# Ledger of designs, part 2: VH-VL binders against o74379

Target 1, 220 residues: o74379
Amino acid sequence: MSFQQRFARALDVGYKNFLSKDAVRNIFAYDNHLRGLVQKECKIHQTPYRVPSDLMVQSASDPARANLFNYSSQLVNHDFFFSGLISPERPSADADLGAINLKPGIDASFGSFGELKSQMVDVGNSVFGDGWLWLVYSPEKSLFSLLCTYNASNAFLWGTGFPKFRTNAIVPLLCVNLWQYAYLDDYGLNGKKMYITKWWDMINWTVVNNRFQATRIESL
Key: E = the ipSAE of ESMFold2; O = the ipSAE of OpenDDE; V2 = 0.75 times the mean of E and O plus 0.25 times the DockQ between their complexes.

## First folded at step 1 (VH-VL)

Design b10 (framework fv_ebrasodebart)
Fold by ESMFold2-Fast, scan of step 1:
Structure b10 (fold): chain C 220 residues (1-220), chain A 119 residues (1-119), chain B 108 residues (1-108)
Amino acid sequence: as target 1 above (220 residues)
Amino acid sequence: QIQLVQSGAEVKKPGASVKVSCKASGYTFTSYGISWVRQAPGQGLEWMGWISAYNGNTNYAQKLQGRVTMTTDTSTSTAYMELRSLRSDDTAVYYCARSYGDYVRFDYWGQGTLVTVSS
Amino acid sequence: QAVLTQPPSVSVSPGQTASITCSGDALPKQYAYWYQQKPGQSPVLVMYKDSERPSGIPERFSASNSGNTATLTISGTQAMDEADYYCQSADSSGTYVVFGGGTKLTVL
């Protein structure tokens, strides 16, 4: 199912109290533009068109395909961001049950969910320019932490692949889009802190917990 | 575990006011709304109104406009419904229910609060 | 004034299919929702957005919304399904929530 088909209701009505339908439409228009750019880059480099995550991995270490990497990475980041939200297409009655399972780890790493929220708001608001803020987990260290990536960069490059083959791998669990096209229309240039604060209330902790639990199955 | 726990039964005289509480747990309170629905003895369900736990915006049933007030306290994850100028026909079980962003899906309900209005 | 009309009662034998209808002018434009209420208990959401089933609700429950009529269908009806069933939607503007009058399902 296409990206737009999976998030069709969000495109239709937006995310109440977080992103207007116009903001969602603008983000999705940019996503479609990037998909067109990916197709063009694939033709230029005679690369078969594949899902963005495969293209991102295949192009990651090739400077000649830097554009293909950037465009496909941004598409992967979009998908991860929207998949972590409480979705109007498929809202879960149990969206916050995942927070209960995550609490011991979050408390050990940050002190509390309240402290995690405070740190994400402060760290995210301090990012100058465009990028992404991630909550990540290190299975080796048994530690949750925050990671900033800039432009189209992502946390998957440090955590991509099976943990069994990597001792210092990190696994991305959650991200927020800190590019201006994500928040400018609804929040303005001075509204990034409010944007992140409202985003926090939209987190689907069951999705976050499912991503976290997958790391435990793959532990050495 | 998602739960909505309501305050206990009330007995009021005509003309008085009643304020029912609904304490939410197990989810991010400010990401959802709370709807209030009442049921008179032996009767069907009647929607009273809705409040956003995020911004406090309310939407009340037309026939209760001017008599009902809904509020939230985000520090305690509690919603409140106050009904004024009580009449005997306000005798009912009052329910709070969690509302999704579509405003009409009530996925979890409180246990109900019986309000009896009698002389 | 939006109104949702349900039959006051429906009776079926155990193992038979029960159908409960809900009619209203807003249903072509608005989603239908269904709740089960047993005596002395709070309502329980059994179907949402016309035809979707919450986790924990048996597969024998299904629903549809076509034209001005939404229908809740219970196949292989069991004694435990005996309850009052309420349909619910919004008025045509999406501003006000409306409940049907309820249907008492008896499994004889």
Scores: ipSAE 0.000, ipTM 0.407, lowest interface PAE 19.5, mean pLDDT 84

Design b3 (framework fv_ebrasodebart)
Fold by ESMFold2-Fast, scan of step 1:
Structure b3 (fold): chain C 220 residues (1-220), chain A 123 residues (1-123), chain B 108 residues (1-108)
Amino acid sequence: as target 1 above (220 residues)
Amino acid sequence: QIQLVQSGAEVKKPGASVKVSCKASGYTFTSYGISWVRQAPGQGLEWMGWISAYNGNTNYAQKLQGRVTMTTDTSTSTAYMELRSLRSDDTAVYYCARVYYDILTGYSHFDYWGQGTLVTVSS
Amino acid sequence: QAVLTQPPSVSVSPGQTASITCSGDKLGDKYAYWYQQKPGQSPVLVMYQDSKRPSGIPERFSASNSGNTATLTISGTQAMDEADYYCQAWDSSTGYVVFGGGTKLTVL
C-alpha cells in the first residue's frame, strides 16, 4: 500500500491540535516530489528502483550518489515520523500503555518522561537550519539518548550499520521532523518550540515500544 | 455520563473458568485502558492486570500469569477478564476500572470503577 | 516486589484532622494515589499523583509523598468520610500496580 494510502486519514483531517490538513497535504506533496527525484537518480546511476530504505543503504557510502541518498533518506525519515504518530481518530496519547516497558529505561536515562519531553523541546528548538531530532537506544550501553541529524541525514546508519546487526550501534525509536516545511504553515518561523510541544502529545508510544522490543531479539 | 457496567454474579465449582464483562460508555473506549482489581470478602484490594483498549497490550500480575486472560471488543466497548482453574481462594468481588495512563510521568490511576461482580467458588 | 504498609485503622472525632499513612521503600520516588471505599460500594479515586485532587472531591482532602511515606490528610473530618482508604503506587521494577492493605477510618 502506498505512503499516501497508509496515511489517508491524516490527509483528510490532519492531526488535531498538531498539524492542519493543509500542512499534512503540503508535506505529502513534497514526499511525492522526492519520489520523482529518486526515480530520476536511479535512472542516472543505472540503479534498479527499490524501496527507499534499500536505496538509502545502497547509496550511503557513495559520494557519486549523494542526491539518491538524500532523497531516499528523506523519504525513509518521513515514513518513520508519520508511523510514530497516533492516528487522527485518537485525540491524545493518554491511553497508550506501550510506554510501560519504556519507563524504567527512560527514567534511568532522563529521570522521567517529563524531563525527556523538556529536553526534546529544548534540543529540538536549538537545531539551526533543517534537520531531525531522534530518540535512540544503545543496546551496548543500555541507554536512551537524543541525537540530532541535519538536512536529510538519519539515525539508521549511525555507528557501523543497521542497529539490529551491530553491538556498538544505536537503534532509532522516534523522530520529529524539524524542516521548515513541517512547521512553518501552522506555527510560523519562530514556532518550532510549540510545534515540538504539540508533537509530543501525538507520539504513539506503542510503536516506540515495539521498535525498542525489536532490539531484544538480536541481543538474546 | 462515564459508566462501567459489569456482568452479574457467578457461582462456579473449583477447576471451572469464569469470564466477567465490563461495558464502557460515555467516553472514547479506545483512548483508555481497563484494569481488573479483585477483593476477597473482608480483605483489601488486589490488582490483577490491565489491558489497553487502544492496542490490546496486557500486563498481568505475576501470581495470575497463565490463569488470566484480558480482552476487549471495541465494536461493543466491552472489556473481558477470564480466570481459569478456579480455586476457593478466588472467591471475590471483581472490579473493572478505567486506566488513565499519564504518559509524562509513566504512572497510571483508576478514575472510574464498575459496580463489581461477585464470583463465588465452592464445591 | 514492593509492599505498601498502612495502619489497619484510624479514629478521629468530627471536625478533627485525620492522617492516614502509606509506607514503602523509596515511595517518595514514585507517585502515590488514594482511593475511598464505603461498605458495599466501589472504590472512588480521591487523590492522584501524590497531591492532585479530582473534580468533585472536597478541598479538605490533601496529600503528600516524600521519602518512604505518603500521607492522606482529611481536615474537618465529617461522618461521610468514614470509609476504607487504600493507597496505590506503581512498582517500577516490575511495572505492576501495588495497593496498600487499607485503613478503616472511623469518625466517632
Scores: ipSAE 0.007, ipTM 0.441, lowest interface PAE 14.2, mean pLDDT 83

Design b8 (framework fv_ebrasodebart)
Fold by ESMFold2-Fast, scan of step 1:
Structure b8 (fold): chain C 220 residues (1-220), chain A 124 residues (1-124), chain B 108 residues (1-108)
Amino acid sequence: as target 1 above (220 residues)
Amino acid sequence: QIQLVQSGAEVKKPGASVKVSCKASGYTFTSYGISWVRQAPGQGLEWMGWISAYNGNTNYAQKLQGRVTMTTDTSTSTAYMELRSLRSDDTAVYYCARGRYYDSSGYLEYFQHWGQGTLVTVSS
Amino acid sequence: QAVLTQPPSVSVSPGQTASITCSGDALPKQYAYWYQQKPGQSPVLVMYKDSERPSGIPERFSASNSGNTATLTISGTQAMDEADYYCQSADSSGTYVVFGGGTKLTVL
C-alpha cells in the first residue's frame, strides 16, 4: 500500500487540533514530489529503484549520491512522523498503556514526562532552519535523549552510517517534522512552539513503546 | 508466547503458483517485519525477502524479483508469500521469521522467532 | 550477490572447543549472526550483532567478527551441540540478507 493510501483518512479529515486537512495535503503533495526526485536520482546514478528505506541505507555515507540520500531519507522521515501519530482512522484505544511502560525509562532520563515535553518544546523551538527533532534511545548507554537533525538527515543512521559501528549508536523512537512546510499553514513562521505543543498531544505512545520494546527484546 | 504458525504442505506442478501463510501471535504484529527464508532438501538457507507489517514496504532477493510477492493482513496478523512460475528447483521448506529492519547501528535483519516451515514440492 | 563462506564440516570431541568461521567482504561493515539447525527443526538464533548472546543460549557459545571473518566458538562442546550452523549477514550495502552455506558440526 502507497504512503497516501495508508494515511487516506488523514488526507480526508486532517488531525483534529493539530494539522488541518490542507496542511496534511500539502505535506503529502511534497512527499509525492520527492518520490519523483528519487526516481530521477536513481537514473542519474544508475542505481536500481528500490523502496525509500532501502535507498536511504544504500546511499548513506556515499557523498556522490547525497541527493538520493536526502530525498529517500525525507520520505522515510515522513513515514516515521505520521506513523507515530494517533490515527484519525481509528484513535489508539491503548496509547496510554505505552506511556505507562515507558515511564521508568523516561523518568530516569528526563525526570518525568512533563520534563520531556518541556525539553522537546524548548529544544524544537530553538532549531534554526529546517530539520527534525527525535526522541532516541541509546542501548549501550541505557539512555533516552533528544537529537536534532537538519534538513533531510535522520536518526536511523546517526553516527558512523554503517551498521557494525556502535560508537554513539542510537535508536529513533519518535520524531516531529520541523520543516517550515509542516507548520507554516496552521501555525505561521513564529508558531513552532505551539505546533510542537499540539503535536505532543497527538503522540501514539503505544507505537513509541513498541519501537522501544523492539530494542529491548533483541538485547534480551 | 511469541508464535508464528504456517499453512500446511503443498504439492504443485511446474508453472503453478503457491501462497504460503504465516499467522503471528503473542506480540504487536505491526511493530516487526517478516522475512521469508527457504531451504531446498539437503541444502542451506536462502533469504527470499522481507515485508514490514508496519508500513507494507517490501524488499525481495534479486533472483526472485518479478515472481515473488509478499503481503500482510493486519486484521488477522498474517503474512503471506506468493511464489509464481514454480520450477522443480523451488522444492523447499519455506520459513517465515520475525525480524527487525534496522536500529541505531543501521540495517539489521536477524531472526529470533521462526515458523515451523511449510514444505512445497514441485513435481510433474 | 555477496557470498559468505563457511567450511562444510567441523569435527570435535566432546568437551573440546569448536570454531566455525564465516568469511565475506561485507563483514567489516555489517553485523554477523549465527543460527543452529537440527534435522527436521527450524533454525534457532544462537548469536547476534557479532558477539551478543540471546537469553536461553548457554554461555559456552561466543562469537567475534574481525578482518573479514566472523567466528562462532563453542567451548566445552556437548553431543547436543551437533547440528548445522549458519552465519548470516548482509551485502556491503545492507540491502540484502545473505546466509553462509552452513557448517555441519559433528561431535564424536
Scores: ipSAE 0.005, ipTM 0.526, lowest interface PAE 11.5, mean pLDDT 85

Design c10 (framework fv_iratumumab; at its last look DockQ between E and O 0.02; V2 from the best seeds 0.00; counts 0 for: pae E 10.5 > 2, placed apart)
Fold by ESMFold2, look of step 2:
Formats: sequence, structure tokens, C-alpha cells
Structure c10 (fold): chain C 220 residues (1-220), chain A 119 residues (1-119), chain B 107 residues (1-107)
Amino acid sequence: as target 1 above (220 residues)
Amino acid sequence: QVQLQQWGAGLLKPSETLSLTCAVYGGSFSGYYWSWIRQPPGKGLEWIGEIYHSGSTNYNPSLKSRVTISVDTSKNQFSLKLNSVTAADTAVYYCARDFGYSRYYFDYWGQGSLVTVSS
Amino acid sequence: DIQMTQSPTSLSASVGDRVTITCRASQGISSYLAWYQQKPEKAPKSLIYAASSLQSGVPSRFSGSGSGTDFTLTISSLQPEDFATYYCQQYYSYPYTFGQGTRLEIK
């Protein structure tokens, strides 16, 4: 399924108590615009047209293709963000069951889920400019932490790179979109704190835990 | 762990259509690009094209007018068709996996299929 | 198309020798270069990716270097199983292209 097809319900009704359907449609319109820009950049640079995650990696260390990186990275970030949200149809208690498996690590890293929430809201609101706030895991340190990235930068390429042969790299588990286009329609320029607060209630902790468990299995 | 096994007819007459199939075992089919590469006897390698599990393709421009790559995700298989073959198409044909990250271009290869086009 | 030119096209060496093979791209490819080893009647085997990163299970006597247009594969102490043909390959732009190969023969 296409990215638009995977989120057709959200495009139709939005995310209850978080983002109106108009806000979701605006984000996806921008996503679609970025997909057009990626195609254009691939032609300009004679770069193989591939899925955004491949283009992001291909262009990451090439200053001549910085636009391609920015556009493809933002597409990857959009997918990660929306894939981590509770379905707009009907939230279930099972969406929160993943938190049980995460609790020991979250408690060790932040003290509690309540403290994690407070830190994500405070750190996210204090960031000046557009960007992304991430929950990441360090296999080397066996700790969770917060990471802020600016503009289209992301946590997938942060630090020493990818985890498959660099086990001391960080692994992204969750993100929130802090670009103004994500919250302006529903919250206004002064509503970033409330946007992050409402986003917290929409986290699908089962998805976050699945991402965490997948990294543990891959490490062998 | 990942294994690619390929098959198809090995002897063709000029103007016939080359058809090869590659099956993927022991790993995920989704999330990777799958390529066909050929090597004329005693010569170097030429990339033919690739397909993603979604059906999206990229082809070598030198062959684009004659080549079709397709996928059957229900069987974890992808195939190559090359129309209007000539003696110049005689080669060993390989299927291969691409991780999609720049660091792992063709990490697993099929066993190779010799296709001979009679003159 | 990005043309990949290897040198030498063939060379003879003895077990224990240090061997270098070069690869030149017709335009900049950053570090998007792989090296392959191929023995007769076998599929190529990936040795090195990203110009210098060793594939898992490849002996440490193999190393790669270079960026941009000029790249080198080095075998620090040649072993009997290393006699093969070596190919470089760029994956910066479509179509992906390979060097013409370097045959490494026993002297």
C-alpha cells in the first residue's frame, strides 16, 4: 500500500483530540509536494529514483545533493511520525500495552513515563526553529534518551550511523513533528506546548515497543 | 541465510524472448531492490535493471526498450524478460539483492544461468 | 553513464605478495563504490562496500581506500584462494556500472 492509502482514515477524519482532518490533509499535501521535489532532484542529479529511505542514505554525505537529502529525509520522518500514532478509528487499550515492556528501560532512563512526558513537552517546546524531537535508544549505554534534530535532519543517521554493524549507534523509536506546518492550523504559533501535550496521548506504545524489540532481535 | 535460486530456458534462437525467474529463500523479500545482471562469456558485468517489491522498476537505458522485470510477491519471486534476442545477448545472467543502503549494493547473488543465443 | 576503468587489466603475483588494484570513475561518485571477487564459473562475491568497509566474513587482508574518482583495493599478503578476477562497481548513479575487471593470476 502507498503512504496515502495507509493513512486514508486519518485523511478522512483526522486524529481525535489531536489533529483535525484539515491539518492532516495539509501535512499530506506537503508530503506529496516533497515527493514531486524528490523526483525533480533525482533527474537533476541523475540519481537512481528509489524509495525515500534509500535516497536519504544515498545523499546524506553529498553536499551537492543536499536538497535531495532534505526532501527524502522529511518523507522518512513523516512516515515514522504517522506510523507511531494510534489509529483514528478507535484507540484500544492494546495500543498502550507495549508500554509495559518499555517500562523498566524508561524508568531507568527518565524515572517514569510521567517524567518522560514532562521532558518531551518541555524540551520540545524549548526548541527554537523547525525540527523533530525523538525518543532514541542506545544499545551501548542500554539507555533511552531524547534527541532534537533541526529542519529535515533525523535520528536514523545520527552519530555513528546505522545499528546493524555499529551497535553503539542510537536507534530512533518515536518522534514528533515540530515543524510549524504540523501544528499551526490547529494550535497556532503559540500552541506548540499544547500540541506536544496532545500528541503524547496519541502515541501507539505497541508500535514503539515493536520498534524496540526489532532492534534487540537484529543485534543477535 | 538469504538464498537466491534462478531458472529458465538456456538455449534460444534469434528473435525469441529470454525469460528467467529468481526465487528468494531464507530472508525478507519486502524492503529490498532485486536486480538482474549479466556477464557475456569471458567479459565484464552489465547491470540490466531492478525491481522493488511494489513493482517499481529501473532499467539500464541500453536495454530499456527490450526488457521487462516483474515481481510475484506471493511466491517471493521476480523475473526477467528480454525481447528480440541476438547473439550479443549470450551471457550468464544473475539475479541479486540490493539492501537499498549505499553500503550493501549486491550482497547475495543467484547461481547464474547461462543463456546462449544461436547464431 | 559513469565509466569505471580498472588498472591493471591483469597481473601476476606470488603467494605472500602485496597487491594493489586501482579503479577510476569518469566523474565523482563520492564513496559509492563496491569491490567484488569472482572465481571461474562462480557468481561474484562482495568484498568491500562504501569504498573502504569490509563485508562480513571477508579476511582482513583485504582493504579499500579512495573517494571521488580514484579508488584502490589492496590485498596485504596474497593467499592461494585470492587468485580471481576483481571488479569495482559504482552505485552513485543509474545505470550501475562495473569496471572491466582485473585478473589476478599466480606467477
Scores: ipSAE 0.005, ipTM 0.566, lowest interface PAE 10.5, mean pLDDT 86
Fold by ESMFold2-Fast, scan of step 1:
Structure c10 (fold): chain C 220 residues (1-220), chain A 119 residues (1-119), chain B 107 residues (1-107)
Amino acid sequence: as target 1 above (220 residues)
Amino acid sequence: QVQLQQWGAGLLKPSETLSLTCAVYGGSFSGYYWSWIRQPPGKGLEWIGEIYHSGSTNYNPSLKSRVTISVDTSKNQFSLKLNSVTAADTAVYYCARDFGYSRYYFDYWGQGSLVTVSS
Amino acid sequence: DIQMTQSPTSLSASVGDRVTITCRASQGISSYLAWYQQKPEKAPKSLIYAASSLQSGVPSRFSGSGSGTDFTLTISSLQPEDFATYYCQQYYSYPYTFGQGTRLEIK
């Protein structure tokens, strides 16, 4: 299923109290523009036209394909962002079940969900320029933490097998888009703090928990 | 534990169509690229093409005019058809999984199918 | 197409020897290089990916190094089961291409 098909309801009605339908449509138009740029870069560099996540990893350590990396990484980040949100048609009661499973780890790392929210709002509001804010997990440290990446960079490449990205493994669980095109229309240039605050209420914690549980299964 | 099993035609005459099928057991079919690779007797390996579970394909340009790869997601199978064969197409044909992500290499292979093209 | 050239084409060695096989790409491929082992009448088996990352279950005596155009596969102490043909493969651009192989024979 295409990206637009997976999020067709959001295109139709937006996310109530978070992103207008016009803002969602503008973001999706940009996503489609990036897909066209990816196709063009694949042709130029004789690179297989694969799913964005594969292209992102394949181009990550090659300076000659920096544009391909940037465009494909941004597409992966878009998908991760929207996949972490509650469906706009109806709130999912099951979203709360994920929070129950995450609570002990969140409490140990941040003190509470309320403190995590406060830190995400403050850290995200302090990001200078365009980027992404991530909630990540370190299996080695058994610790949840926050990570900022800038421009089209992402948290997926930390701990990979590629030499340039080989580091202590972290697993991304959640992200918020802090590019101006994400919040400018609905919140204004100085509205990043309100945007992140409203985004918090849209988090699908069951998705976050499923991402977290996957790390535990693979370690077995 | 993923296992690939392949079957299809063994002896062909020039101008015929080569047809091979590969079935995937013990793992997810979705989310991976699935490839065909061949090896002529006494020579090295040649990549033929790949397919994603959605049906999206990439082919070796040297074979693109003659090759078609297809999927049957209901059976976890993918198939190779190579048209207008000649003696140069005599080879052992392998199906393989392309792992993707940080591991763009062939991590599981089928047993191989010897295809001989002779008159 | 990117040409992959292996050296030597054939090598004779004894159990316990250190063996090095080289692979050269006709253009820069960063670290997008894999190594395979193939025994007679068997499908190839993956050994190394991303030029230097060892595949799960492969003995630690195998190692890979290199980036750009020059790559090496090293077996630090040959065992009887290591006598096989070894192939390098680039996955930087289409079409994916393999080296011609290095046949490792018992002395």
Scores: ipSAE 0.006, ipTM 0.553, lowest interface PAE 10.1, mean pLDDT 86
Fold by OpenDDE, look of step 2:
Structure c10 (fold): chain C 220 residues (1-220), chain A 119 residues (1-119), chain B 107 residues (1-107)
Amino acid sequence: as target 1 above (220 residues)
Amino acid sequence: QVQLQQWGAGLLKPSETLSLTCAVYGGSFSGYYWSWIRQPPGKGLEWIGEIYHSGSTNYNPSLKSRVTISVDTSKNQFSLKLNSVTAADTAVYYCARDFGYSRYYFDYWGQGSLVTVSS
Amino acid sequence: DIQMTQSPTSLSASVGDRVTITCRASQGISSYLAWYQQKPEKAPKSLIYAASSLQSGVPSRFSGSGSGTDFTLTISSLQPEDFATYYCQQYYSYPYTFGQGTRLEIK
């Protein structure tokens, strides 16, 4: 199932109290544009077209494939971002139940979910330029933390480390898109803070919890 | 429907230890936080602490030194112990379920247990 | 600790009246606020969560609004069964704290 197919409902109705259908359509149009660019880069580099996640990993250490990396990485980020959201209609409260299993770690790391929200809103709003804000988990440290990446960079690469600069292994749990195109349509130039605030309410904590639990199973 | 039932001693002397137990019926015990809340006669509510089914706890700092909350998952029960009680600890004590974020409010409550500390 | 201050402490109203109760937090708590109703010798009952979300089974005459530090509970048309004490509670940070309560009495 394609990205567009997976989120077809969002294209029809948007996300209530978060993103209008027009904003979503604009974002998805950009996503399609990026996909086209990935295809072009694949041709240039004689690389078979693959899923963006594979292309991202393959191109990450190659300066000559910087464009391929950026485009594919951004697609991965888009997918991760939208996959972490509740249904556009918000038909079920079950999405919030996933947060319960995260509470011990979140409390230990941030004090509370409220404090986590406050920090993500403030940090996100303070970011200058385009990028992404991530909630990540370190299995080694048993710690949750915030990570900001710029442009199309992502937390997945930080988890695996770069060949020359290995960072501690981290697992991305959620992210918010801080690119201007993500919020300008509905919130305007000064609406970034409100955008992030509203985004928080759209988080599917069941998805986040599943991502978190997957890390714990691997550590056993 | 989830139901909470509590029991324990209602009359204590100063310096004794308060002990209450709450049993959960009609729903999953696992996957939730469970709280104790107290209410002095004619006064407001004070959160005492909470425990996760796995045993993780959070306590009100005002009572942390005297409070112990424990869990018995095999019985779907959790308990409150409050050491060195004084008259100030006289209250109706409630057990409650902490539903979780973004709905971390107390959606189910026990019937309450009056604990009176008197010499 | 975050202090929650309710206003008024008590009020008298008649059936059919519109009633408003306010709750103020000593610091910003976003929307991490719940409202409870408590009748004499009964446990509190959840009314509102997330500042404005109505608990399942609660009549639509109850509504909550606000964010940050100032919050409001509104009963659009008071019913006989609504006379009780109401409490706000923040769950933004530990320890969770409650307002002092608002006693709603029949006029």
Scores: ipSAE 0.017, ipTM 0.567, lowest interface PAE 7.4, mean pLDDT 90
ESMFold2 (binder alone), look of step 2: mean pLDDT 94; pTM 0.957

Design c2 (framework fv_iratumumab)
Fold by ESMFold2-Fast, scan of step 1:
Structure c2 (fold): chain C 220 residues (1-220), chain A 123 residues (1-123), chain B 107 residues (1-107)
Amino acid sequence: as target 1 above (220 residues)
Amino acid sequence: QVQLQQWGAGLLKPSETLSLTCAVYGGSFSGYYWSWIRQPPGKGLEWIGEIYHSGSTNYNPSLKSRVTISVDTSKNQFSLKLNSVTAADTAVYYCARGGYSYGFRYYYGMDVWGQGSLVTVSS
Amino acid sequence: DIQMTQSPTSLSASVGDRVTITCRASQGISSWLAWYQQKPEKAPKSLIYAASSLQSGVPSRFSGSGSGTDFTLTISSLQPEDFATYYCQQYNSYPLTFGQGTRLEIK
């Protein structure tokens, strides 16, 4: 199912009290523009067009394909961001019970969900320029933590490429888009703190829990 | 132990704005959704919308263009404004604690209700 | 929108009777259903949440069951104070929606 098809309702009506339909349409227009750029880069480098996550991984360690990496990474980031939000037609209330399953780990790492929220608002608001704020999990350390990445960088790939050894690997669970195109229309230049505060109320904690539970299955 | 007390407009003319306020006593205002529900005479219950203490709102799409719910955390109050009223807006309006379940937030539906305010819209 | 349909719309019963009221959702709502009791000219009172959990202070003769799309409220031995209108309500999806009500009347 295409990106636009999976999020068609958000494109139609926006996200209540978080992102106007015009803001969503602007983000989707940029997403579509990036897909065109990916197709051009694939032709230039004789790379078969594939899903953005595959292109991102393939190009991650190749400086000659830095543009392909940046464009495909940003598309992956868009998908991860929107798939972590409660749909405009809210999902089942069972989805919210995922937060309770996460509570022991969140309490151990941050003290409380309220403290996590405060830290995400403060850390995100302190990001200078464009980037992404991530909630990540370290299976080795059994700890949740926050990670900032800049421009089109992501938490799926540690630093500029995969870790040499996977003992320090992190798993992304949640992200918020901190590029100006995401919040400028609805919140203004000085509205990043309110944008993140409103974003918090839109988090689909069942998606976050499902992503977290996947780390446990893989460790078996 | 928690009690909701509501007050506001009773008799309105068509095109006016309905304004009601609900105050929370005996418990925490933070950490809960707070809802408005209405009931036309002799009919069932209709959910209008909800607000979280942060100010985040969700509205019934049928009323979204006319409704605003706001919060005053310093007074432990939340308020309903409904613009451009018509005779169809004649109802008893209730405030309540509860709404959508959200993770560590309240799971109990709407467990505490205000006493209700009759609003009559007549030409 | 999720439509909530109650059956019957009205019911006549005698004190001591076992009464069952049903509520059907037009699509799956898991267990996110509440039951309310409303007496004339009074605010609704919460009875049951999460389909089957009894609200604090509510008599044990009230019970709820069901999941998905089909739900029931049962009063095991009807008392005089139980004659009222009963509403089901889903809180699984926006907008939150109520059933049309079931009026419980003295036979």
Scores: ipSAE 0.000, ipTM 0.410, lowest interface PAE 17.5, mean pLDDT 84

Design c3 (framework fv_iratumumab)
Fold by ESMFold2-Fast, scan of step 1:
Structure c3 (fold): chain C 220 residues (1-220), chain A 120 residues (1-120), chain B 107 residues (1-107)
Amino acid sequence: as target 1 above (220 residues)
Amino acid sequence: QVQLQQWGAGLLKPSETLSLTCAVYGGSFSGYYWSWIRQPPGKGLEWIGEIYHSGSTNYNPSLKSRVTISVDTSKNQFSLKLNSVTAADTAVYYCARGLEYSSGWYFDYWGQGSLVTVSS
Amino acid sequence: DIQMTQSPTSLSASVGDRVTITCRASQGISSWLAWYQQKPEKAPKSLIYAASSLQSGVPSRFSGSGSGTDFTLTISSLQPEDFATYYCQQYNSYPLTFGQGTRLEIK
């Protein structure tokens, strides 16, 4: 299914108490614009059109394809952001189960889920300019931590999702979009803290836990 | 649709053990913390402790030496035992479901309450 | 332990009034504050969690605000069914603690 098809209900009704349908539509309009830019860059570099994650990996180490990387990386980040939210179509019955399964690790790393939320709100609110805030996991250290990336950058470059860049591996579990286009319409210029606070209530912890459990599976 | 039903002893003598059980219907038992909270007549609410379906517990330090919470996952039930009761333990006792997004919980579903009176 | 203090301990109001109840924590609890409504001989009912998030099924006249140590519950237009005792609860750290309660009485 296309990105728009997978999140069609969000386009129709928004996310109650978090993002209006107009805000969602604005983010999706930008997403569609980025896809046009990706197609243009693929023609320039004689690269077959691929899914954004493949294009991002392929272009990551090539300075000549920096634009292709920037556009495809943002598309990957959009997908990761929206995939981490409770769907307006059907609230997840297992969202709380995911949070409970993560509790021992969150407690060990942050002290509590409450402290994690407090830190995400404060760290995210302190991000200057446009970027993304990530919850990541280090299998080597058995540690959850927060990571900020700016502009088009992402946590996948450091994580096991990109085998070529696995050195000092971290696994992204969750992100929030901190570009102004994401929160400006609903929250205003001084509303980033409230935006992140409302975002917290929309996190699908079952998705976060599934991403975390994937790091625990023994690899050949 | 989620419903908590509780039962147990209503009248106790000083030094006896309070025993209450809570059963969960219409919703998932696994994946939640299950708490006991009490309210002495005319007074406010006091958290007693909680249990996860694995048997992991957290207790209020003020009651820790006297309290035990246990779980029976095969029946979707959890139980409270409070040892060495006194008149100060007279209260309505509630079981409740905790949803975690912090250290500890807020409670979205509550049992009907059980009045426990400690007297001769 | 974190001490939760509600103000006032009681207040009288009329149907249609705007009512404000305050809760103060003895130390910072970020936004980890819930509000409950309790009617005589009944279990408490969840109204607000995370300081400002409305519990599903709760009327929109209820709202919460605040962070850190100072929190407020507001009822924008009081209805007859709103006369009850209200409790705040912190869930930032163990043990979980409640305020002493605010009794809302008909004037």
Scores: ipSAE 0.000, ipTM 0.417, lowest interface PAE 17.8, mean pLDDT 84

